# Designs tried in a protein design chat: VH-VL binders against Cytochrome c-554 (cycF). Part 4

Target 1, 133 residues: Cytochrome c-554 (cycF), of Cereibacter sphaeroides (q3j2p2)
Amino acid sequence: QDARQIERMIEGRHGLMTLMAHELGKLGGMAKEETPYDAEVAGKAASNLSALASVISPELFPKGSAVGEAEDSEALPAIWEKPDDFAQKISGMEEAAAKMQAAAGTDLASLQGAMRDLGAACGSCHETYRQKD

## First folded at step 1 (VH-VL)

Design d2 (framework fv_diridavumab)
Fold by ESMFold2-Fast, scan of step 1:
Structure d2 (fold): chain C 133 residues (1-133), chain A 121 residues (1-121), chain B 111 residues (1-111)
Amino acid sequence: as target 1 above (133 residues)
Amino acid sequence: EVQLVESGAEVKKPGSSVKVSCKASGGTFSRYAISWVRQAPGQGPEWMGGIIPIFGTTKYAPKFQGRVTITADDFAGTVYMELSSLRSEDTAMYYCARGYSSSYKYYFDYWGKGTTVTVSS
Amino acid sequence: QSVLTQPPSVSAAPGQKVTISCSGSSSNIGSNYVSWYQQLPGTAPKLLIYDNNKRPSGIPDRFSGSKSGTSATLGITGLQTGDEANYYCGTWDSSLSGYYVFGGGTKLTVL
């Protein structure tokens, strides 16, 4: 029973990451000038990304869903050992996503700046709480 | 247009390390997983591992755990694969390949042309 | 030795039909989607079949796939000399925390 719930949560986390990657793909393409900048498209993608990021919470990481405890999990035990720090990293990503929402619809240079900030926030959380090897 | 452009051929001595690059374009880098697959002369492909560049998450095949490191340079749109403690058995063609969506479980729809790595003394 | 077993070679004349088998276990083919890849001499593998039986754009309908239990099959009809290649099955193996596995390959000769 519990094992089924954990497996579904891990699948849910991966699904959330996939949707976030889809929105980030649009923004990243424009930021790298692989796709022409479009303020309306960028603004909508940033809004969607912010909404998706708002779903991320410690509730998505139940005990027993860590690396080595459940299949396909990349979550490090540190998530459950340092819950306050983990929550703070999530808040940092939410702040970066909000800054992206403010910047993405303005112009290309603003989008590029916000992409650097968002990438750093995502990387900071993953560096501490995701399995690297 | 999806393109995966790999770095040039390498000749290495046993015990050294090699780092191969894969530049991804056409919206690939920021949306899809990129995997590394090698193929020794006359043998079949062998999955080494992959990365989801946007999140920096990696997954490695058990055989390569501890010897392979896959990284991404977000600014350059490039994924790297570094293989350490090289042996003659590591002589192979090394491919980068795009996985369907942001998951390692699915098929590879686009492949780089491959980088030849020769390990000999 | 591969986790997924394929016959080393198959051969047939132009216009004939061949089938290539891929045998695995419950943790791989039995639980996950199977893909097939074609590799012409000197080239990278090319996706031929995905999700057990689907064809990417540009792959002719004479190529087909199927899966039953822990085995998968690639079917090729109306063989052409241009079909001479190595064919590999591939799938996810859910054991050992998960990893992608390829079959050992089958060399198709069209004589």
Scores: ipSAE 0.000, ipTM 0.520, lowest interface PAE 13.9, mean pLDDT 80

Design d3 (framework fv_diridavumab)
Fold by ESMFold2-Fast, scan of step 1:
Order: C-alpha cells, then sequence, then structure tokens
Structure d3 (fold): chain C 133 residues (1-133), chain A 124 residues (1-124), chain B 111 residues (1-111)
C-alpha cells in the first residue's frame, strides 16, 4: 500500500512539473519575443503557474520517494537531509510565481522583468534537489 | 562553483564548418541559458545566439541566422555551436557564457560566467 | 560597427574618478537592463555591473553604474593601476527580436 502511495505521488509530481513547464514555456516564448506578446494569454499562463506552484510542498516528497528508492523518481536525498532549505526554495518559487501573476498581463516589459525572478527560483530549486544525470 | 570548459583551438579552411563545445564542470546547463559570444582580434564582443535548454529553444542573431546552429545535451552538460560556410572574417575567439538568470534574452542580457574561449582561425 | 557607442579611450591618474559612457537607442538601453564588463588582456570578459547598477558578489563598490534614457555610465572611483583594461557595455535589443548588443569598448589607461 505504502509503495503504491509513493508511486502515485511520484506520478503526481511528474504531472505537476509537466504542467508547470507548459505554462512556463508560453511565458518564456513571449519574453524572448519568439511568440507575439498577448496580455490575456500571458495573464492566464501566469495565473495557472501560480496555482500549480501553490500545491508544491514537502508533503509531495514522502520518505522513500527519492531517486534510487522508488521507480521513476528524480528527487535527490538532499530534500530529506535539508528540509528547511528545501522548504525555503519552495517558498521562493511560490513568491516568484505570484510576482509573475501580477506582472504578466500588464505589458511585455513587465513580463520580461518577472521572468528573471521566476527563472532564478526554478533554477535554484532544481540545481540542488533534482537529478540532472 | 560551475565552470564552462570549451573545446580546443581550431584551424579551418574557407567554406568549411567548425563545431565548438562548451561543457559545464561542477554543475549542469539544464536550467540555465547559455550563449555564444565571439570577439575578433581588436574588436568588441558580438553575440551570436543562445539556447535555453529548459524551453528547448535556440535563438540566433540575424547576422548569423542560417549559418549558426546551437544545440544542447542537458544530461551531458554540454552545449555546442556549429558555424558553417566559414570566411576569413570568422577568425575570432569564441566564448560560451552563462546568462545570470534563466531568461537569456528579453530584458536581462547579463553574462556572469564565461568560458576561457576557443580560438578559431580561418585560413587557406 | 558596434551597436552601442562608447568613447574609444579614457585616462586618469591613480586615486581619481573616471566615467565611461555608453549610448544606444530606445530598443536597447532605453527599454532594457544595461550590463558592464571588464576585460584584461588575454582574458575573457568579467561581469562588473548588471541590471543597470547592481554589482555581483566580489566586485568592489568603487565600481558603479547608472542609466538615464538611452545612455548608461560606468563610474570608477579610487582608480588603481589594476583597473587598466577594456570596458564594454551590453544590453538586450528588442528591435532585433533577439539577443544582446555590445559597445565597441573603452580602453582605460591609468597614467
Amino acid sequence: as target 1 above (133 residues)
Amino acid sequence: EVQLVESGAEVKKPGSSVKVSCKASGGTFSNYAISWVRQAPGQGPEWMGGIIPMFGTAKYAPKFQGRVTITADDFAGTVYMELSSLRSEDTAMYYCAREKYYDSSGYLGAFDIWGKGTTVTVSS
Amino acid sequence: QSVLTQPPSVSAAPGQKVTISCSGSSSNIGNNYVSWYQQLPGTAPKLLIYENNKRPSGIPDRFSGSKSGTSATLGITGLQTGDEANYYCGAWDSRLSAGVVFGGGTKLTVL
């Protein structure tokens, strides 16, 4: 049972990350001017990203769900070794997503500014806590 | 701290292609933007293009569009730049450089970590 | 020619203050962050200033940046012989729908 619960949680984490990447890709495309800026599309993408980031918590990372402990997991053991730092990274991500939500629908320059904070928060968390291989 | 390690010097004939690699040491490229910047002798830097592996997209300066290809291997931590149809004017030092944040274009345009550079000489 | 315009050279004595200018247009400096780089002979450029006026860790407060309209300036106070180098400004250029543009460089000579 517990093994099945862990596998379902890992599937949930993968789904969450996939949806976040999808929304982030839209915002990034506009910020790089590869896609024409559209305030409504940008605002909706940022809103979705903020909502998705809000469900990230230590609860999504139960003991036994690390890389090497469970199938398909990319989570490094450092998550459980440094829980306060991991929680702080999650909070930073959530704050950056909220700033993007406030900025993305205003204009291209505001979107580009907020991308800086969002990109830094995403990278900081992944650099420390996700398997790069 | 991450360092960018570039491949060795190249000497090429006009009309050929050159492929330069840039490998992350002590880290990875998967969540960072990496650009290629060249500098001809006695000249200022010139941005050629960059890639954001997280978004899977490469962007090129108009001057190099059609001649340059930038690719990334996130798992190996290596980014490549291939320049085709080489001319003598392509003789330069080629740097890979990391954007300070994920977004390598738009509003930022700041490079905080640089490779030591790869000399490419085009001569007949 | 370089997209951003810098004076080719500037000189001052040790202990003095020097200012290096960088001029562009609304599509680059006017609408985007400015960065500054120091390049010693035979080395890669080193980031001195980002986001118009911020210093990376390890860069002394003698180096400062500012931006007004379509122009930016790098200020160096308490000039030292080790500051003798080429200095480049850079900014993203929205008109090109791509990439970063750089200045032609300013050679700082400490007399």
Scores: ipSAE 0.000, ipTM 0.521, lowest interface PAE 12.3, mean pLDDT 78

Design d4 (framework fv_diridavumab)
Fold by ESMFold2-Fast, scan of step 1:
Structure d4 (fold): chain C 133 residues (1-133), chain A 123 residues (1-123), chain B 111 residues (1-111)
Amino acid sequence: as target 1 above (133 residues)
Amino acid sequence: EVQLVESGAEVKKPGSSVKVSCKASGGTFSSYTISWVRQAPGQGPEWMGGIIPILGRAKYAPKFQGRVTITADDFAGTVYMELSSLRSEDTAMYYCARSPTYYYGSKGWFDPWGKGTTVTVSS
Amino acid sequence: QSVLTQPPSVSAAPGQKVTISCSGSSSNIGSNYVSWYQQLPGTAPKLLIYDNNKRPSGIPDRFSGSKSGTSATLGITGLQTGDEANYYCGTWDTSLSAHYVFGGGTKLTVL
């Protein structure tokens, strides 16, 4: 809970999400037909995304790293008020990422379906635990 | 180099709505946050809101909450901003602008910017 | 009225130096990175400085930024006539719900 340690963790969270966005960008490009569908490339991107999602845990949200408590944080205090519910939302996101890993290498339609599921899971976690818009 | 291409000028009646689009030329929005910033004649810029297109997550400035909706086309790589209940005070240049994506939103800067779309609210 | 306060105008001769201030509060400049934008007449704003003091590719080193407490400063040395423009600071504000705020702007005149 050292101020420097907390700020390094917030930067770590942002870095993790940036890498996830990079993998999602490849999958999204193919799902949008902006890039030709390639089962091998899609499968690798989905595997990377699943691995990155697997390190998301309450441990990345130490006390003192909430919005208003640390620079560049949008995490709501509710994360620390109801940690079991927050963990449940993270699990839902991991499950959606696993479905993507199973689907992405199959065909374009399967990739498109899994993208819809993943978007919903990410939105659910953000709606409850990210600063309200 | 990615360029942001905005839709053409609009003239609208008071009480109607307007929908402006922003499309990436030479790239995609997948790893970026897209924001909408307006500027009335002779005034400074005013942030309206932004979206992470791949996540479908939008955030709005308090002043525009309830009147503005920002959406993304899942497959076209286009972001839209719809402003409802138009008033003469909504006459402005509307810009889209890109920033790097982080889980909870954008980094605090915008580059590149679109050239802007003029919206005139006139009776 | 903007939540970030800038002087409305500054002026200096070619070759001189100017500084443009931007004052806010703990919920914006005090807690978040500051960016600076240049706007020439009839054009979109252009990013000059990000993360308090960093320059994008193509921005000359005569432009600099700094932040101290709840205030930020844009410095311009070796002024050129092409620097005549409006300058805006910008940052996130974490009060109420997070939203981006711009300063009121400073008109730079090079005489």
Scores: ipSAE 0.000, ipTM 0.539, lowest interface PAE 12.0, mean pLDDT 78

Design d5 (framework fv_diridavumab)
Fold by ESMFold2-Fast, scan of step 1:
Structure d5 (fold): chain C 133 residues (1-133), chain A 123 residues (1-123), chain B 111 residues (1-111)
Amino acid sequence: as target 1 above (133 residues)
Amino acid sequence: EVQLVESGAEVKKPGSSVKVSCKASGGSFSSYAISWVRQAPGQGPEWMGGIIPYFGTAKYAPKFQGRVTITADDFAGTVYMELSSLRSEDTAMYYCATGGRSYYDLYYGMDVWGKGTTVTVSS
Amino acid sequence: QSVLTQPPSVSAAPGQKVTISCSGSSSNIGNNYVSWYQQLPGTAPKLLIYDNYKRPSGIPDRFSGSKSGTSATLGITGLQTGDEANYYCGTWDSSLNAYWVFGGGTKLTVL
C-alpha cells in the first residue's frame, strides 16, 4: 500500500469513529438521563452503531499507518505487535454493539445495561491501541 | 444499583503476598470496570490498576507493574487484587471501585466504592 | 508524586463560596473527562462530579465542576461545616503508560 492509500485509510478510520461517536452520543445522553429516553431514536442509533462497528477490521490498519509513521494517525504500534489481542478486542466490540442493538429499543434500564458493556469494550480497545492527541 | 463488598483486614509479613477480594452484587457484573485504589495513612489515593471483566483485561499503574495482579471471576461476580513482595510501605487501606478504565462509559468517574480493606505489613 | 496539581489547602467561612483547582497536561485533563471526590475522615472517597460537570443523584447543586484546557475546577457554594473534607480530582492519563491519576488533594477547612 502506497502513502496515498495509507492516508486515505487513516481518513476513513477517523470518519468511522466520528460517526460511531455521534451514535454513541445519542445513546449516552439517554442512558445518563440528560435527554429523554425515546425507544425509536435509541433503536435507530443502536442499529447504526452496530452497522458501523461491523466495518472495523484489521484491514483498516495497514502497516505504515501507525502514530509517528503517518500524519494524523493515533494508532499505536501495539496493534501490529499483538494482532491476536487486537482482533479479540474488535470481536468484543462487535458483540457489545449487537447487544446494544437488541436492548436499546426496549426500555431505559436495558439501554443503560448495554451501554455499560459497550463503553467497556470501546474503552478497552482505545486504552491499549489508540493515542490521544 | 451495584454494591461492592471487600474481604476482611489482613496482617502480613514483609516479603509475603496478599489477595483481597471485591464482590459485586445488585447489577450486571460485566457492565462495568473495577479499579483498585489504595490509600496509605495520611496520603492521597493511588490507582493501582483495574480490570474490565467482559474482556478479562487488566491494566496496571507503572508503580505497581510486576507486583500487582488483578483477576475476575465473572460467574462469582468477584474481582481479586493480589500484591506480592510486600513491604512496610504497602500498609494502607485498599479500595475497590466501579469505573476508572473506559473513556466511553456511562460516566467518567469512580461511582461505587467498597468500604476498604486494611492491610498491615509488619513483622 | 502526583501528576495532577491541587492546592494543599483552602479555607472559607460558612455560607461562602470556595473554588478548588486541578492542573494537569494535555495527556490527562486536556484530553479526558475529569471527576471529583469528597473524602470525610474514616470513609471511602465519594463521587461528587463526573464528566467534568455532572452530578450523581443525591449530590446537591452547591457542588459544580468545570474544565478549561488542561485545568479543572470544583466550586462549592453556600459552604456548610459538613463540607470540611479532603477533595481529589481524577482522570485518565492517555500517555504511553496509560493509567488513572488522582490529584494530590485539597483539605477544605470551614471555620
Scores: ipSAE 0.000, ipTM 0.527, lowest interface PAE 12.3, mean pLDDT 80

Design d6 (framework fv_diridavumab)
Fold by ESMFold2-Fast, scan of step 1:
Structure d6 (fold): chain C 133 residues (1-133), chain A 120 residues (1-120), chain B 111 residues (1-111)
Amino acid sequence: as target 1 above (133 residues)
Amino acid sequence: EVQLVESGAEVKKPGSSVKVSCKASGGTFNSYAISWVRQAPGQGPEWMGGIIPLFGKAKYAPKFQGRVTITADDFAGTVYMELSSLRSEDTAMYYCARVSGYDYRPFDYWGKGTTVTVSS
Amino acid sequence: QSVLTQPPSVSAAPGQKVTISCSGSSSNIGYNYVSWYQQLPGTAPKLLIYDNNKRPSGIPDRFSGSKSGTSATLGITGLQTGDEANYYCATWDSSLSAGRVFGGGTKLTVL
C-alpha cells in the first residue's frame, strides 16, 4: 500500500478511537456514579458510540500498518495472522455497542449492565491486537 | 461451569452485623453482576442489591439503604454482603446469584444459600 | 407487600393443566421482560422461564410463559407430582425507587 495512504489510515484510526473514548468517558462516569445519570446525555453518547463503532472494519488495518512497519501504529501483527478472529472481535464490539444504544437512555442500572458487555468486548480486542503501554 | 460458593451459617445477636461471602468460579469474575437475594422463612425472595466488580459500585434496594454494604475483592473473586443493626426479622436464607446482562436479565446461577439466624 | 401480585395457592390433579398469573404495572411487567422461578422445598430458586416465554436448557416444554400488557402467566401442562413447589414471577421495575422485584409466590399443590 502507498505509504501516504497508510499514514492517513493510522491517523484516522487514532481519531476514531479518541472520539469513541470521549463517548465512553461520559457513559463510564455515569456507570461508576462519578457523574449524575442523565438519560438524554447517556442516550446521545451511546448513539454516537454505536455510529463510531460501525466504522471499524478490517479495511482500517491495511497490510503494512502494523507496529514496527509504520510510525505511530500500535496494531500487533496478529491482526493479519488471525483475520477471522479479528473480524469476530470487531463484530463483538459492534454487538455490545448496539446493546448499549438500546439500554443507555432507559435508566442507570440498564446502562451499568450494558457497560459490562462493552468493556469486556473492547478489552478482549485490545488484549490480543493492540501493543500495550 | 459457573459455581457460586457461599460462606457458612451464622448466628448473631440483635444489634450486631453479619458479613457473608460469595466466591465465584468457572467464568470471568469481573464480567457479571452478582446480586444478593434473601428469603425469610415462609416468605418470597427479596432483592437486596448487587455489584458489578468491574465498576466497584453497588446498587441497593431502598428497604436496605443504610444497612447493607456490598463489596467485591477482584483478586479473590469474592463478593461480600454486610448487613448491620440486625433484628430478629433479618433471620433468613441469604443467596448470591449471577445476572447475565441487563437488569431485566434473569438470575441464571444461584448459590446454595447461607442461613443467618438473629437470636438473643 | 410484593410489587407483583400472584395468587397465594393453586391446586390440580396429575395430568391436568394449571396457570399461574402475575400482575404488575407499566413500570415493571409492562416495560420489561418477565422471568419465572421454581422453588422446591429446601432448595434455592431455579430459573424456569426467561424473556417472557423462553426456556433454559433442560426445562421441558410442559412449562410455558406469556405476557400481555401488565400481566404475565406461567402455564404447566401434564402436571406431575414433582411440580409441587412455590413459583415466583420476577422482573425489573424501571421506576427510580425500585429495581429487581419478585412476586409474592404461588404454592402449587398436586393432589
Scores: ipSAE 0.000, ipTM 0.498, lowest interface PAE 15.4, mean pLDDT 79

Design d7 (framework fv_diridavumab)
Fold by ESMFold2-Fast, scan of step 1:
Structure d7 (fold): chain C 133 residues (1-133), chain A 123 residues (1-123), chain B 111 residues (1-111)
Amino acid sequence: as target 1 above (133 residues)
Amino acid sequence: EVQLVESGAEVKKPGSSVKVSCKASGYTFSSYAISWVRQAPGQGPEWMGGIIPIYGTAKYAPKFQGRVTITADDFAGTVYMELSSLRSEDTAMYYCARLTRYSGSYHDAFDIWGKGTTVTVSS
Amino acid sequence: QSVLTQPPSVSAAPGQKVTISCSGSSSNIGNNYVSWYQQLPGTAPKLLIYDNNKRPSGIPDRFSGSKSGTSATLGITGLQTGDEANYYCGTWDSSLYAGYVFGGGTKLTVL
């Protein structure tokens, strides 16, 4: 039963990260000027990203769901070894996503600024807490 | 030589659709956005939309949303623009144009233009 | 209607200087790079200036551009008969109607 609960949670986390990556792809494309800036699309993508980021919490990372403990998990044991730091990284991502939501629909320069902040917050969390292959 | 070659002139009836092609050569096709810009007789240019081939998704000006479709055939190095529900006001020269990209700095300018395709809508 | 405002016409004699203005808003010129295009009769537009003030290879330095706030200016010195053409400014617009926008154009007549 525990194994099934952990398996479902890992599936949920992967789904959440996939949806966030989808929204980030739209914003990143515009910020890098690989696609034309579209204020309406950027605003909607930022709003979706902020909502998705608000769901991320330590509850999504139960004990036994780390890489090497459960199949398909990429979460490093450091999440459970440093819970206060992990919570702080999540909070930082939520703040950066909120700033993006405020900025993305305004203009390209505002989107680019917010994207730098958001990219830094996401990278900081992944650098410490996600297995990289 | 970098160039964009457009298909030939079209004469269409009101209510029909027209599809114009733009074949790119001399550069890495997938990496550059291509836009469609039209110009009615005696008027200035009007941006219709564009596509970046590597993404396969297009963006349209609101005036043309729902009537225009821009697609890319990456293998053939060709971009298409289809405009439906034609009216006499759609009589214009239709250009394809490449958006420039520079490393180290971002630019949105049309540096290479096709010669234009005349589309005439008349009964 | 064009989103960017240009004077409909300007005229000057060979060898003189002319300036063409382009006025917009914070969502277009105020926030994005401005380009200028030359269109000779019967031809496609040709890029003259990009990134507010830069010239593509092959464009002589008698063509110059500048931007201040929500306005841009194209300068042409040492006017030649061959400069007689329509000139258009262009930039991206960051508003809900986001897309590339052009000025209404300025017809330059070399007297």
Scores: ipSAE 0.000, ipTM 0.493, lowest interface PAE 19.7, mean pLDDT 77

Design d8 (framework fv_diridavumab)
Fold by ESMFold2-Fast, scan of step 1:
Structure d8 (fold): chain C 133 residues (1-133), chain A 123 residues (1-123), chain B 111 residues (1-111)
Amino acid sequence: as target 1 above (133 residues)
Amino acid sequence: EVQLVESGAEVKKPGSSVKVSCKASGGTFSTYAISWVRQAPGQGPEWMGGIIPVFGTAKYAPKFQGRVTITADDFAGTVYMELSSLRSEDTAMYYCARDLSKGYYTYYYMDVWGKGTTVTVSS
Amino acid sequence: QSVLTQPPSVSAAPGQKVTISCSGSSSNIGRNYVSWYQQLPGTAPKLLIYDNDKRPSGIPDRFSGSKSGTSATLGITGLQTGDEANYYCGTWDSSLSVYVVFGGGTKLTVL
């Protein structure tokens, strides 16, 4: 593998996660009632999040891009040791994001319910496959 | 089966702080909310607050806002509850419990409970 | 800060039926789901009922729950001596901020 290609992929992964965090922040703020619920804003944030989640795949994690193998990587070796489980985690996130897209524009309670599922899916993947800070 | 393992009993002086830990065994906290509930001798349970570890943001009951802090070490599967400015009235059993509420950031019911940590505040 | 009211005690004989009431307001039981907990002496509370009338796996069907208006009821049939415990209702209050509230508890004595 080309070292520059690995570096660009890691940068791309970080960019994707930053955009997802931006959308998740808006939904989370409303779900926690830290910001007023707005159905239009929630619907658009959920649509953006679903689109971003659809880009996530094992392809974004090429061999040689693990923590300790490449600069700025936080990806744990477990990604390549348990590829089927990692793929299931990604599928779970996509499913939760789609559920959020269906629920976010309905009302606050629906947003809160879908947000719980989405947060659990994101946290489950992070716990297993990302190095702590 | 998941179990919640709490830290050992504490004896504290009035005015001090206590920090109780709650660790998941056989599972992880990142997919669930964790509530802290205390029970004084002969009294009913009282909800102090909770946290959803994956988000790191805690919610507190009005009575405890300002002197309770709930934090999570989401990778270690450990949640902490720190109570400051201790009084003799804070003598109680302190439980952590897994909260399976329906809403994203609501707390409601607890299905798995720690065995409790006794905190005694005395001079 | 418990705002839910339960009778302090109830008693019945083995094999009988007992009901335990839990009374709240429109900001808690009136709009929200109710849970029930059993606490045997020296143990942590154990979930008996959630979402008004649902039982967790392992809870026998002699335990039941219901809700009407601002009140909830726990029913126990076929009483056994091992049912002697404190029973607590729980829900969340939505009036000022969302937070969990419990009842004051009911001590069940099986005579």
Scores: ipSAE 0.000, ipTM 0.524, lowest interface PAE 11.9, mean pLDDT 80

Design d9 (framework fv_diridavumab)
Fold by ESMFold2-Fast, scan of step 1:
Structure d9 (fold): chain C 133 residues (1-133), chain A 122 residues (1-122), chain B 111 residues (1-111)
Amino acid sequence: as target 1 above (133 residues)
Amino acid sequence: EVQLVESGAEVKKPGSSVKVSCKASGGTFSSYGISWVRQAPGQGPEWMGGIIPIFRTAKYAPKFQGRVTITADDFAGTVYMELSSLRSEDTAMYYCARGPEYYGSGTYFQHWGKGTTVTVSS
Amino acid sequence: QSVLTQPPSVSAAPGQKVTISCSGSSSNIGNNYVSWYQQLPGTAPKLLIYDNNKRPSGIPDRFSGSKSGTSATLGITGLQTGDEANYYCGTWDKSLSAYYVFGGGTKLTVL
């Protein structure tokens, strides 16, 4: 039973990250000028990303759901070893996502600047607490 | 589809530096990390480090820390690997490699560049 | 002197079965997913198995992987001459100073 609950939580985490990657992909395509900048599309993607990021919390990472402890998990044991630092990283990502939401619909240069800030904040948490690709 | 196009072969003298590029197309810079893996003649592959372009955060293998720098031009889709203080033992094929196009796909290298030959000789 | 230990060579006849082992520790295989790569002479490594036992599109089901404790195994059934290659296991090592490690490699010879 507990194993099934952990499996479903890991599936939920992966689903959340997949949706966030989808929104980031739209913003990234515009920032790289691979697709034309569209203020409405950028604003909507940033809004969606902010909403998805708000769901991230320590409760999505129950003990027993780390890489090596449960199938399909990429979460490193350090999440449970340094919970206060993990929580601070989440707060940093939420702050960067909010800045992106404020900037993405303004113009291309604003989007590019916010993307750099968001990338730095997300990378700080990702590199410490996720098994690297 | 994902394509990784590496820069051309290099011949360098000991003590110099080399900068190899990898232009990634297909996918987004938010969905993948790009790693550098080298292979000396007759030896197995050796991971040097990697970067997630959107996050601009690089990690290095302990052996190369302090001598390798991995950077990304996240707007051009190109990543670079610069290796300094070259020695004869740095003669190798240098590959860029990445995983699939989505988060949660696992920690492995599905797509590889064709490799860049770097020869260090006097 | 690789962190992940593989036998340097293995040999079998066409149609036979072979297994290639990869041994590590709790800081790598014990706590992380294992991948396997095939390398033909003059080519880049090719992903053969990921997440311990999954196959990418295009890899036939005669290739399989498994993991138990701190060891992983690559299995090849119905051996073909085209399977003659070097095989490498790979995984991440350490949580806080994570870096990718490859095994020393196993040369498969089809007799």
Scores: ipSAE 0.005, ipTM 0.542, lowest interface PAE 11.3, mean pLDDT 77

Design i1 (framework fv_izeltabart)
Fold by ESMFold2-Fast, scan of step 1:
Structure i1 (fold): chain C 133 residues (1-133), chain A 122 residues (1-122), chain B 111 residues (1-111)
Amino acid sequence: as target 1 above (133 residues)
Amino acid sequence: EVQLVESGGGLVKPGGSLRLSCAASGFTFSSYAMHWVRQAPGKGLEWVGEISSSGGSTNYNEKFKSRFTISLDNSKNTLYLQMGSLRAEDTAVYYCARGRYYGSGSYAFDIWGQGTTVTVSS
Amino acid sequence: DIVMTQSPDSLAVSLGERATISCKASQSVLYSGKNYMNWYQQKPGQPPKLLIYAASNRESGIPARFSGSGSGTDFTLTISSLEPEDFATYYCQQSNEYPYTFGQGTKLEIK
């Protein structure tokens, strides 16, 4: 494995997570009623999030890119120790993002319902596979 | 001061093998990616390959990938180039170089050894 | 592979004269706002010496008369006022793609 490819992949992963967090922040703000619900903004944010989630795959996590193996990585070794479980978490996240895309533009209550599922999927993956802050 | 010293060069018959060494001093060897660069007589520079600072990842110029292997021994602060199936066109001065990271997994070569000469001739 | 082409192959210049060496990459070496291109100086019997990294950053200890410029595919190394110790061969090098590749070299000779 290529140290330069690994570094670029880690930068890519961080960029992807930053964009996903940005879209999640819009949806979360509306779901918590901290910002006014806007069906068009919510629908677009959910669509963007679903598209970003579809890019996530084991390919983004090459061997040698774990925390402690590469600079700025937050990925725990468990990703490579439990590849089937990790793949399942990715699928669950994609499914939750798709549900959000279907619900977010309908009304606030639908957004809030889908947000519970999305939060659970993201949290489950995070708790198992990402280094604590 | 920081220093790289190559050794192991010499005369080898075509088809033979040779291992080059590069001894590092004056810096934390395990914190830097290390590279091999060669120069044929009267010719320009050619990148052979690299090994990551973690020691576990290597990248090669495809031209050498099947015949050459880069490794290191952190306990000795030493970089190695194992060369097999040597050909006349492998005749060159071989330099080891320290990779100074400057972004996105890319390195500039800020410290070079004096080089060791490999001559492949019958 | 990215091919690095230097021009001219050799350049005869007088002491105190400005020297300009060009380097062209067959593909862009610009990634995320940074040009992954370096310049080296080599004198006979010596290893190369890093002069400029990331297209325009002068390496510590390198005289101010050396400067690098350019972006993407077209790069220039400039020596504003040639000194006797500057007569050497100069190489550009890209680190944006594997394999790392060098230009063919430009030899600076006294006029």
Scores: ipSAE 0.000, ipTM 0.540, lowest interface PAE 16.9, mean pLDDT 85

